# Ledger of designs, part 24: VH-VL binders against s5sc42

Target 1, 176 residues: s5sc42
Amino acid sequence: MTVDALSNADNQDLRDNFIANRFLSHEAKLLDQRRFTEWLDLLDDEIRYIVPLRLMALDFDREVRADSFHINDGKVNLKVRAKRSSVSSGWGETPPSRTLRLVGSVMTDRIDQEGVLEVESAVIIYRQRAAIGQGDVLAFRRTDWLRIDGGTVKLLKRVALLTDASLATPNLAIFL
Below, E stands for the ipSAE of ESMFold2; O stands for the ipSAE of OpenDDE; V2 stands for 0.75 times the mean of E and O plus 0.25 times the DockQ between their complexes.

## First folded at step 8 (VH-VL; framework fv_cixutumumab)

Design w5 (at its last look DockQ between E and O 0.02; V2 from the best seeds 0.00; counts 0 for: pae O 7.2 > 2, placed apart)
Fold by OpenDDE, look of step 8:
Structure w5 (fold): chain C 176 residues (1-176), chain A 125 residues (1-125), chain B 108 residues (1-108)
Amino acid sequence: as target 1 above (176 residues)
Amino acid sequence: EVQLVQSGAEVKKPGSSVKVSCKASGYTFSSYTISWVRQAPGQGLEWMGGIIPIYDIANYAQKFQGRVTITADKSTSTAYMELSSLRSEDTAVYYCARDSGLFWGELSPYYMDVWGKGTTVTVSS
Amino acid sequence: SSELTQDPAVSVALGQTVRITCQGDSLRSYYATWYQQKPGQAPILVIYGENNRPSGIPDRFSGSSSGNTASLTITGAQAEDEADYYCNSRDSDSDHLVFGGGTKLTVL
């Protein structure tokens, strides 16, 4: 990579990166604070939330399959999940976990779709369960598509790919 | 390849106990729940319980509470299901399965994506 | 106690579409998981969550939900699809797993 490639960002690139960082940081804060109603407002009505399975394979290109998911949800199901998470419920989520989300390595790119910003990021989530075990870490890369319309930014699509093929955390009942 | 290998068929007398083993391979054993499901001859599937190996926490269906014990040995990647006070009605094929979602709560879908071949337990006088 | 109910048997002509339905209160809160079982074999996962299909399962299998019901649809039934199909969900009160009674699908 050349210095010119790194320094050739224009004002739009800087603005896009700023928007993306602010949006994702705010989202992380909402989720860490369990402000799910407000989080839902960040989601586009056409949201697609995807967490693929990563399989153990000798060939890296064979690790991710297009037809296997931990999560593949739209807005309706995300709403239901968020509402349930707002109360103490579930065998594995009572009491609720405490989380700290760090979002970094944010890269932005304009795509062919008008008004949509593609955002790549790396995410680390520390999760502590009050009554069970040690705190654990989820690490993953994420691609987000943000819809920018009339000064409003919404999450249109998310694909989060867990770094570990096998979850160290036995419970993935958190938003990534 | 992910695989669950179960112990062989058992013939037991009423009142005795049976312990079925399920050896896991091809994945991180502690990261997934192991569930036990049985099927009586000509009948449907019945969930008995499950265990989270990493925490050594088991949960049981109400029907089997106090009569079934599910354990896991992380050193050998093996889960066990012990059923006591056997009755003729306990005659069934017993399956272990890798269960992703027993303890995932409401925010994640669940599935049993890998199954053992089953262990036939026959209870007869 | 939450129960899942299924029709005990359904039939479909070869190449036609069939829907197997599961009903229960737990389905208002939780996804249904569907399993296929053939005689003498262990169950096989075919559908979970919001229409998720594991690797190796043909795309003719799909899942849907509405209210307190969940459905498995086979679009273009094949002879090899003849089997018992079970729905599965969590109990709304105990978080225990519960199975439907199973549906025997006959392909004509």
Scores: ipSAE 0.019, ipTM 0.607, lowest interface PAE 7.2, mean pLDDT 86
Fold by ESMFold2, look of step 8:
Structure w5 (fold): chain C 176 residues (1-176), chain A 125 residues (1-125), chain B 108 residues (1-108)
Amino acid sequence: as target 1 above (176 residues)
Amino acid sequence: EVQLVQSGAEVKKPGSSVKVSCKASGYTFSSYTISWVRQAPGQGLEWMGGIIPIYDIANYAQKFQGRVTITADKSTSTAYMELSSLRSEDTAVYYCARDSGLFWGELSPYYMDVWGKGTTVTVSS
Amino acid sequence: SSELTQDPAVSVALGQTVRITCQGDSLRSYYATWYQQKPGQAPILVIYGENNRPSGIPDRFSGSSSGNTASLTITGAQAEDEADYYCNSRDSDSDHLVFGGGTKLTVL
């Protein structure tokens, strides 16, 4: 890396990175605060939310279904997941987990699709299960595609690859 | 016994609307989704959409988006499908069916295990 | 939107084995569900998941899948198996469900 005087292209890259960081930070705050209705408003109506199935094979070869997913949702299914997560709040039988999301290592790139910003990031989620005081950490990388239209930014697509494939579930208690 | 009882046959003019009912009995209505499937004469089955009554969330096939409205009344255990701006091509038998989950197209098996007998809708002058 | 393709018709001799196939890109990711429909009747579920039979469905019915193709197999076909058969799956590009066009099985 060389640090030179900023060009107009460099200034656009800086603005893009600022927009991505603000969007992802705001999203993380909404999810940590369980503000799911507001979170759904950040999603493009054509959203594709994908958590691929990750086969962790060492010496054993298994036949796998091509293009398999833990999660492959559009907005309707995400609304169902959000509603399911919301109704579990405050129940004595299934207490919700407290989370703190840290999003970092943010890199942005403009792609050959007008108004779309490709964003790579590293994500750490500290999860403290409400029934007990102990917690754990989820760490992963994800790629997001943000649609920028006027002053509005929406999540158009997300692909998250979990470090621990056994953690992912169709009944995801934590949005990635 | 789990049953889905549908409303009777309808004859409609082009441009009008039809509302078909599907009354459920023998199970907890709100805990299962209801899908609507139609079949034109001599044609195959076509999924139109469905509803998850406990969440009041409906899902519509793209072909019918804007013309179909699917609702549920938990107090009467009844689902409804309303199709507007009817055309002669909408002449079909309309089925309601209960499915196995509260989620569309889970990775686990998804299936419609109980079907209504169908409601014939004829669109003609 | 992903289509599921079935042959319109297939024949089998009484007592013989037949496969009814269903093809589509969504079947790489999602199981097919199979329904039987006789004239004037509502469909009934015959196979779900990879190879699960609901109560009342004879064990001559089985399911399988590979790649983008799912199959319904009837071993020892009986006269009462004559019907239309439909596959159904989640569309891999949406939150929607999709049916195949159906296959008319004729038992000779």
Scores: ipSAE 0.562, ipTM 0.822, lowest interface PAE 1.9, mean pLDDT 84
ESMFold2 (binder alone), look of step 8: mean pLDDT 89; pTM 0.926

## First folded at step 9 (VH-VL; framework fv_cixutumumab)

Design x1 (at its last look DockQ between E and O 0.37; V2 from the best seeds 0.00; counts 0 for: pae O 4.6 > 2)
Fold by OpenDDE, look of step 9:
Structure x1 (fold): chain C 176 residues (1-176), chain A 125 residues (1-125), chain B 108 residues (1-108)
Amino acid sequence: as target 1 above (176 residues)
Amino acid sequence: EVQLVQSGAEVKKPGSSVKVSCKASGGTFSSYTISWVRQAPGQGLEWMGGIIPIYDIANYAQKFQGRVTITADKSTSTAYMELSSLRSEDTAVYYCARDSGLWFGELSPYYMDVWGKGTTVTVSS
Amino acid sequence: SSELTQDPAVSVALGQTVRITCQGDSLRSYYATWYQQKPGQAPILVIYGKNNRPSGIPDRFSGSSSGNTASLTITGAQAEDEADYYCNSRDSSGDHLVFGGGTKLTVL
């Protein structure tokens, strides 16, 4: 990696990275605070939320199958999930889990689609399910596509890939 | 055995509204959703929208967005479909159906396994 | 929104096998659901998912999918199988449902 590759960021790049970091940090806060209604407002109507299954394979290139997902939902399904999560018994989590989301390694890039910002990030979620005991840690990388339109930023698409393939929960009860 | 009992036939004038009811008998909606499907004379089936009663979340086909309202009363296990600004083209049999869960996960199989007998709505001047 | 297309009419001889096909882009991502409808009656679910058959539906009904197509197969058609058949699936967005135009099956 060259110095030029790291230092040639212009004002737009700086702004993009700033927007992305603020957006994702705010999102994380909303989710940690279980402010799901407000979270839903961050989502574009055309949202596609994808969490692929990671299969254990000798070849990393074969770990992700295009037809296997933990989640592959549009806006309506996400609303339902949010509603379930807001209800004490919605996901079978009683009491609801507490979460802390850390978003880092944020990189942004403009793509061919006008008004869309591609954002890569690494995320760690600490989840405490019980009053006593060690919580769970979810670690994953994700790619987000943010729609920037008229001063408004919305999440258009998200692909989150869990690092740990063994954490195959049949149904993710939290948003990534 | 769950059955869906729909309200009776309606005759309406253009520009008016119609509200069709769908009551579950022999049980409740349980964890299912209710979808509304209509069929014009000699035509095919057309999905209008659906509702998840327990969450009070409704979704609509784009064609009917803004003109149709789907609601549910959990206490009576009854779903409603109201269609406004009626046109002659809205003349059809309107069905309610128990939905396996349109929004309970896109990876899950979808089906409508229980159907009402249909409500005939005639729109004429 | 995605569309599903069906042949408007097909015929089959008594005791023979017929396949009714549904085509649409959404079928690449979602399974088709099949309904049978006879005149003056509400539709009846016959096949859903990969190849699931509700109770009461004869085993001569089966479902399959390939690419952007889904098919309902009746192996050994009976006279009572004469009806309209509709395919149904989620649209490409996954947020809406769409029906095919229906296929009228005539048993000869």
Scores: ipSAE 0.039, ipTM 0.681, lowest interface PAE 4.6, mean pLDDT 88
Fold by ESMFold2, look of step 9:
Structure x1 (fold): chain C 176 residues (1-176), chain A 125 residues (1-125), chain B 108 residues (1-108)
Amino acid sequence: as target 1 above (176 residues)
Amino acid sequence: EVQLVQSGAEVKKPGSSVKVSCKASGGTFSSYTISWVRQAPGQGLEWMGGIIPIYDIANYAQKFQGRVTITADKSTSTAYMELSSLRSEDTAVYYCARDSGLWFGELSPYYMDVWGKGTTVTVSS
Amino acid sequence: SSELTQDPAVSVALGQTVRITCQGDSLRSYYATWYQQKPGQAPILVIYGKNNRPSGIPDRFSGSSSGNTASLTITGAQAEDEADYYCNSRDSSGDHLVFGGGTKLTVL
């Protein structure tokens, strides 16, 4: 339990964890503030954004099945989802929800892909729909791959692994 | 019921451009993707790209990135596909189609349920 | 290689069952859509999603998928089913659509 002098590997771990925490905290702030244009700028052009429909498909079968995913998008489709989620009021549009994202339990690993950091985290999203006044909580585990290129950090891939008690996406579109 | 009416046949020289129009009748235009698909003589179907007029988001197949521009005029319910730097290999029938794919919550491809009759573009010297 | 691969031709005896296949890695992530095209005509949609059939398409047409393969099945093939069949899905980027090369179905 004592802390010895840090090695070079320990210093890399500290930097990686700091980078991941800073990136994920910044992203969470952008999403909570509905700053979707800025959020899209955090995404690598090659992004893969994946939300499985069932946990069992990942645990019992390495193969990706077509009916095992709720969302599996690249950047163009994420732009479409962001535009569809834009604030609108009127005859049939849902008022925007208030959200608060907490990202924790952050663990990082360097992987056998240069400049890519694998990040595991636990996420809790409190959402209160403005028209109803009642909030709900989404809790899930998430794996992110961050591409680090010079001074730039981009989200390259996200897999949000929902618990069996949660909807894959709410009826009001929110990003996980 | 939605119908897509395309502009007439075109004969073009190599190096020039062509702009094909696709007018939606029945007034249902802005909330769907209008996709463009071509078919060279004796060949298969090839998706070129599409546009979602209400969001003004265009999407292009990598093969055509830089040569194709897809636009829409919501006031006339008309989409346009312009292909530049034409080559003889661009001789084809060009279709527009309404893409009614499910975007949110369902993992399905976009699907094209209403098709225009096609516009023949011939590129020859 | 091509992202979606179809056999260029298949044959079926009148009244028999035929399966037209479409293979690609992206089919592990996305359903395939199937189109029928007869000479000189625009394609028509026959199957979308997992196994959805537009009105006017006979119930002898069905779709299925497993692993990296999607299939269009025609049970009790009729002469009018002779056509080209194309599968269509998202590519590996998730952003673009791709067609398979097409399969010419001959009804004998």
Scores: ipSAE 0.332, ipTM 0.733, lowest interface PAE 3.6, mean pLDDT 82
ESMFold2 (binder alone), look of step 9: mean pLDDT 88; pTM 0.927

Design x2 (at its last look DockQ between E and O 0.02; V2 from the best seeds 0.00; counts 0 for: pae O 12.1 > 2, unsure alone 72.3 < 75, placed apart)
Fold by OpenDDE, look of step 9:
Structure x2 (fold): chain C 176 residues (1-176), chain A 125 residues (1-125), chain B 108 residues (1-108)
Amino acid sequence: as target 1 above (176 residues)
Amino acid sequence: EVQLVQSGAEVKKPGSSVKVSCKASGGTFSSYTISWVRQAPGQGLEWMGGIIPIYDIANYAQKFQGRVTITADKSTSTAYMELSSLRSEDTAVYYCARDSGLWFGELSPYYMDVWGKGTTVTVSS
Amino acid sequence: SSELTQDPAVSVALGQTVRITCQGDSLRSYYATWYQQKPGQAPILVIYGKNNRPSGIPDRFSGSSSGNTASLTITGAQAEDEADYYCNSRDSDSDHLVFGGGTKLTVL
């Protein structure tokens, strides 16, 4: 990588990166604090939340199926899921897991869609379930599309790709 | 390839207990969850309960609460289902299955993708 | 507890399309999982989630949902598709799993 490639960032790039980092950090905090109602407010009405299914394959490029997903939800379904997570409704919710989300490697780019910022990041989530046993770690990369409009920032689209194979992940009871 | 090997057929008297084993091979047992499903002759599938071995957390269907115990031994990659106070109605094929581990996850679909061949338990006087 | 209901039996002509439906309140909140079972065999996962097929499952199998219903569709039924099909979902009230009663599919 050239110095020029890294140093050619203008004020807009710096601002975009700042916005993205602050947004995602705030989101992480909300989720870690189980502030789901506020989290939902960060979501665009046209949100598409996608977690592709990763399968073990010899060819890395074939590990992700375009037609197979753990999650492919709009805002309605996300609201339902958030609501369930906010109440002690069953074994999976009582007691709730504790999480710590670290968001890093944030890179931003403006795309051809006006008012939309593309954001790539790496995320590590530490999760402790009911203080039983050792906590687990979820690691993944994701691409987010943030809608910046009228001084507001909303999550328009998210694609989160788990680093581990889908079946190796003990539980996806949390938002990524 | 992950496989689940179950213990052999059992013939039991009413009032007795049966313990069925399910050994996992070809994968990391600790990364999976195991569910138990039974099927009476000519009847449908019935979920009994499941366990997350890494956390040693088990959940049971209401119908079997107090009568079924599901355990796991991580050292041997084996899950167990013990059913006590057996009745004639408990005559069935009992299956263990690896589930997606998303049972407790509300965000992803739940599925059982690997099944044992089943263990026939016959309860008769 | 929530229940899932299925028609006990349906038939389809070879090469035709058949839809097996599952109904229950849980399906309003959760995806259905579908299993195929042939006599003397363990169930096989065929559809899960919105419309996910495991490896090895033919693309003639598809899943859909609407309201409190979920459907398994076989487009171009083959003779080997003759089997019992079960839907499954989470119970919205108890966090347990529930199966439908099963549907016997006959291929004519």
Scores: ipSAE 0.007, ipTM 0.540, lowest interface PAE 12.1, mean pLDDT 85
Fold by ESMFold2, look of step 9:
Structure x2 (fold): chain C 176 residues (1-176), chain A 125 residues (1-125), chain B 108 residues (1-108)
Amino acid sequence: as target 1 above (176 residues)
Amino acid sequence: EVQLVQSGAEVKKPGSSVKVSCKASGGTFSSYTISWVRQAPGQGLEWMGGIIPIYDIANYAQKFQGRVTITADKSTSTAYMELSSLRSEDTAVYYCARDSGLWFGELSPYYMDVWGKGTTVTVSS
Amino acid sequence: SSELTQDPAVSVALGQTVRITCQGDSLRSYYATWYQQKPGQAPILVIYGKNNRPSGIPDRFSGSSSGNTASLTITGAQAEDEADYYCNSRDSDSDHLVFGGGTKLTVL
């Protein structure tokens, strides 16, 4: 197929999409390999990490507000969550989940904030909690905001929207 | 019965530092968050930060970032709050409290159910 | 904004009902926790979560929430209820806790 030469705007779109795909693929690998210290290094110090709770006539005896969250973390709470996830439960408890993350449908957009790239993606996580049981699948869309500062790319914000099927798993033990 | 016993009153000069201790007795220390809350004379309560001793992870309110250091010694079941570069508006009663939340405000409900009696710190020339 | 706002003072006649309010954007996402403080004493917990009372707190104390506002209600106020009352909540924009400015309750 014969096409016009890429404009400067087209080249920026290509670079943005390449940056986003590389970042999200690298992150997924770190999380699947349980390399949480390295994963934390991908996070901006001002990160907001949000997984909203969908309210479809849910039971509030869990002491939650109607506009509540599965996760609403900054850097400190993410460090605590990562620390808990990095420890092995090999002292007679269920082993940590094994995961495989597929990240796709990556779309990028430059926004009005300098040096910030908005990234939409679809994510499927195959998870096996028990060595002998069938795994399950978490599927969701998420929006990421990546801060690009010279040679550094950091996750500034994440909003992950769990599908209705995923709401049956309110006790999230993995990063989305 | 859990109790939090704080160190005694202190008088300090501007520009110096103060370190207040908070010793836990009669309960689990390392797995709870220990928060620090201060109250200047005639003023309200102000959250300064806290620590989760088993993870050695501290969290600081933005106002105090860079001046406050919160630590814990699991072997003595004692938390510490050190405030540096003291100024006259730091004159206050400093409380430690056990926060029932696993992380800093993560779980709902959360609440500070056990409080120390407070440590009065006076900063005066 | 993560600020929690309380009226500085409220009065109630002995035996009557009073509400102490607390408002802020974070209360849309998180319940308020309420503390009572008498002069020269550390605060004590009176209400947490939706409407939970710790052991030893009289059932005349209750909590409620609507929109960005939380309320502490005292029915049948007694002289011993005269104190400062603080709301506290998780800041929805950080990993921090935030206190309201406090409300002085006077029982007439």
Scores: ipSAE 0.530, ipTM 0.804, lowest interface PAE 2.1, mean pLDDT 84
ESMFold2 (binder alone), look of step 9: mean pLDDT 87; pTM 0.918

Design x3 (at its last look DockQ between E and O 0.43; V2 from the best seeds 0.00; counts 0 for: pae O 6.5 > 2, unsure alone 73.5 < 75)
Fold by ESMFold2, look of step 9:
Structure x3 (fold): chain C 176 residues (1-176), chain A 125 residues (1-125), chain B 108 residues (1-108)
Amino acid sequence: as target 1 above (176 residues)
Amino acid sequence: EVQLVQSGAEVKKPGSSVKVSCKASGGTFSSYTISWVRQAPGQGLEWMGGIIPIYDIANYAQKFQGRVTITADKSTSTAYMELSSLRSEDTAVYYCARDSGLWFGELSPYYMDVWGKGTTVTVSS
Amino acid sequence: SSELTQDPAVSVALGQTVRITCQGDSLRSYYATWYQQKPGQAPILVIYGKNNRPSGIPDRFSGSSSGNTASLTITGAQAEDEADYYCNSRDSSSDHLVFGGGTKLTVL
């Protein structure tokens, strides 16, 4: 039997998966360490960051919910959300929540857009609230689109579907 | 009760720039968003961009990206809009308006409940 | 798309009901905000959110929305309602706001 060299397609798939895993792991570390300025540098200027609301429609033809998203942000709105998360005066007496992100089950596909990698992953976020509070767990799947340009990788788009809308919060550190 | 007082009318040459001011009185300046909206003669309203003074974060409509600069001076409660490389089609009334929302990341509907009287900018040779 | 489309003009007989419409894909996700503008004046807010009227706006003004369409309804139109009306919404594909082209209401 011969052991053939990996095909060009196999090598690309392996590289794509490695790139995605490294990017998402690095992003998770920045967010867990509350390094929001560095996190914003990972974002493409044209980013769309989307967390849809799980809407239970009451009357489809007569009723429209204008807030169909928990989050629907471009880079400007993400800067605002990150800035709000950074200012301690907004929380006053309570220290910010600590988080630990586990990102796994990473699958990658090249799509019909040059230099863009579609990435699906499973995410678990453990959050410890308040000094004495117990933690909670947020688990979801998300799809990311990464733009690869020369030596840089940027997040171009994210869609995350939360399984528990009752944990909605205005600060960004919770919804990634 | 908030009032927005804008600077006076200006006449400019093509290729120059204009800087319009918008001074807020009443309430705290840093607690709301200031948007800029223009209206050419006989035309509709056009959103140009806005700023959240507490964060010093500005947002610009794509059409004006690269030509418009929006700033705020919290010490004087004044927002500024500067439009460069003026052309005759930039002749318009320029309004500032307060967005009663707290900032651009708000999920609630945006609305502009307090408007300045407008600043007429005329660009002609 | 992000565009908001309004009919350029509409007429109503004094005392009758008129509906001014605004259409766009963003309106599936966000409510329209409505502004009234009279000649030589700054716009004023008349409807925001689902159907909220600011203080001082008569109850003959109401808002509604369905699908990709938002409507401003004026019941019992008065002569002073003659004005331009603009819808405005958050663009569902950006961090920007977008205005419709405006509708001139003539009260006959």
Scores: ipSAE 0.453, ipTM 0.772, lowest interface PAE 2.3, mean pLDDT 82
Fold by OpenDDE, look of step 9:
Structure x3 (fold): chain C 176 residues (1-176), chain A 125 residues (1-125), chain B 108 residues (1-108)
Amino acid sequence: as target 1 above (176 residues)
Amino acid sequence: EVQLVQSGAEVKKPGSSVKVSCKASGGTFSSYTISWVRQAPGQGLEWMGGIIPIYDIANYAQKFQGRVTITADKSTSTAYMELSSLRSEDTAVYYCARDSGLWFGELSPYYMDVWGKGTTVTVSS
Amino acid sequence: SSELTQDPAVSVALGQTVRITCQGDSLRSYYATWYQQKPGQAPILVIYGKNNRPSGIPDRFSGSSSGNTASLTITGAQAEDEADYYCNSRDSSSDHLVFGGGTKLTVL
C-alpha cells in the first residue's frame, strides 16, 4: 500500500468511512440490546442476508461454495428470525444469549451501483449463553452494501464469512 | 386430523376483488404457515404467497405484490386471500395449504402437507 | 426469479420404473418437494426433503437429487400412479416458492 493511496483520500472517502462506522456501530448496539424492531428498520426492503458455509478444504479457494449457506435470507425471513429472538419459544435460544459485538477494520468503497457503498469489516461477537461458564466467540469478516438515499442509510446486502469452519452451536441463532 | 376448508366458488367481474377463506378444522395451524397456490385451467401450480399466522407475517410472489393480500385470524384459525383488480387470467382454482415451516426454518425441509379442496374463481365479463 | 423445469409428459409401463426430473438453480441449495395431482383433485404431498415420505404414501415413491436436479422415482409403477407431478422449491434469490411446470405421467 502506497502513501499516495492513503493520502489521496478525499472528503467523500472520509465521510463514507464515517457513515459506515457509525451505521455498523449503531447496528451492533441495537443487536446487543436486543432492539430487533429498530434493527429491522435499518434493513432495506431488498435486503439480502448471506452467511456462506465454509468447508474444510486443503485449497483455500475451495472453502466457500456458492451454493451452500448457513443463512440466505430476505427481509421476511429476517423478520421471522427477529420474532423468534424476541419471544420465548422453542425455536429460539432459551434463555436468550447476551452478546457483545465489536466491529472494526472498516473500509469503504464506492461501487458502480448508484447510491451504494461497499463496506468491509471484521467482527467479533462474544456470546454468553448461560449464567456461568465461558462464552463463545464468533469471528468473521463481512462485506456490506449500504444504500445511501438522501439522508437515509439502509443495509442492502450482507455477506458474512465465518472464520471457523465449524460452529460451536448447531444453530446460528444470532444476527451477525 | 387437520383439514382445510375453503369458501365456495366465486364468479366475479373484471376489476372487482375476491376474498377466499381457508379455515382449519380438526386442529390449528399455530405452528405452521398457510400458503396460497392457484391453478388456471389446464395449467400448472403457481405460488401466490403465504402467511405465518402466529407472527402475522405475510410474503407474496412478486407477480402478485400490490394486488394480493393474505391475512389470518388466529382466533378462528382462518386464513384469507384477497385478490384485487381481477382479470380474466385470474380464472383459476385457488388452494390453501399448510406449510411445514416457519418460513424456511433452519435447514428444515419445506412441504405443504395439507391442502384445501380448492376454490374456483371465475372472472368473466 | 429462479425457475424449475420438468418434462411435460412421460410414460411408463405397468410394473416398471420411471424417473421424473426437475431442474433449476435453486435445487443446488434446496431440496425439492414433490406433489401428485389427479384430475379434479388437490395436490398431494408425496416426497419432501432428502427422501421423506408422508404417511400413506407407498414406498415405491422415492426422491433423489444431484447437482441442479431433483428426481422423483416410482419403482414398480401402478395404474393409480397416473397423474400430474409437480416439483417445488425455494427460490435461491428470494423468499419465494416456485413450482415446476408439471409432468404428466401415463401408465401403459
Scores: ipSAE 0.017, ipTM 0.621, lowest interface PAE 6.5, mean pLDDT 87
ESMFold2 (binder alone), look of step 9: mean pLDDT 88; pTM 0.919

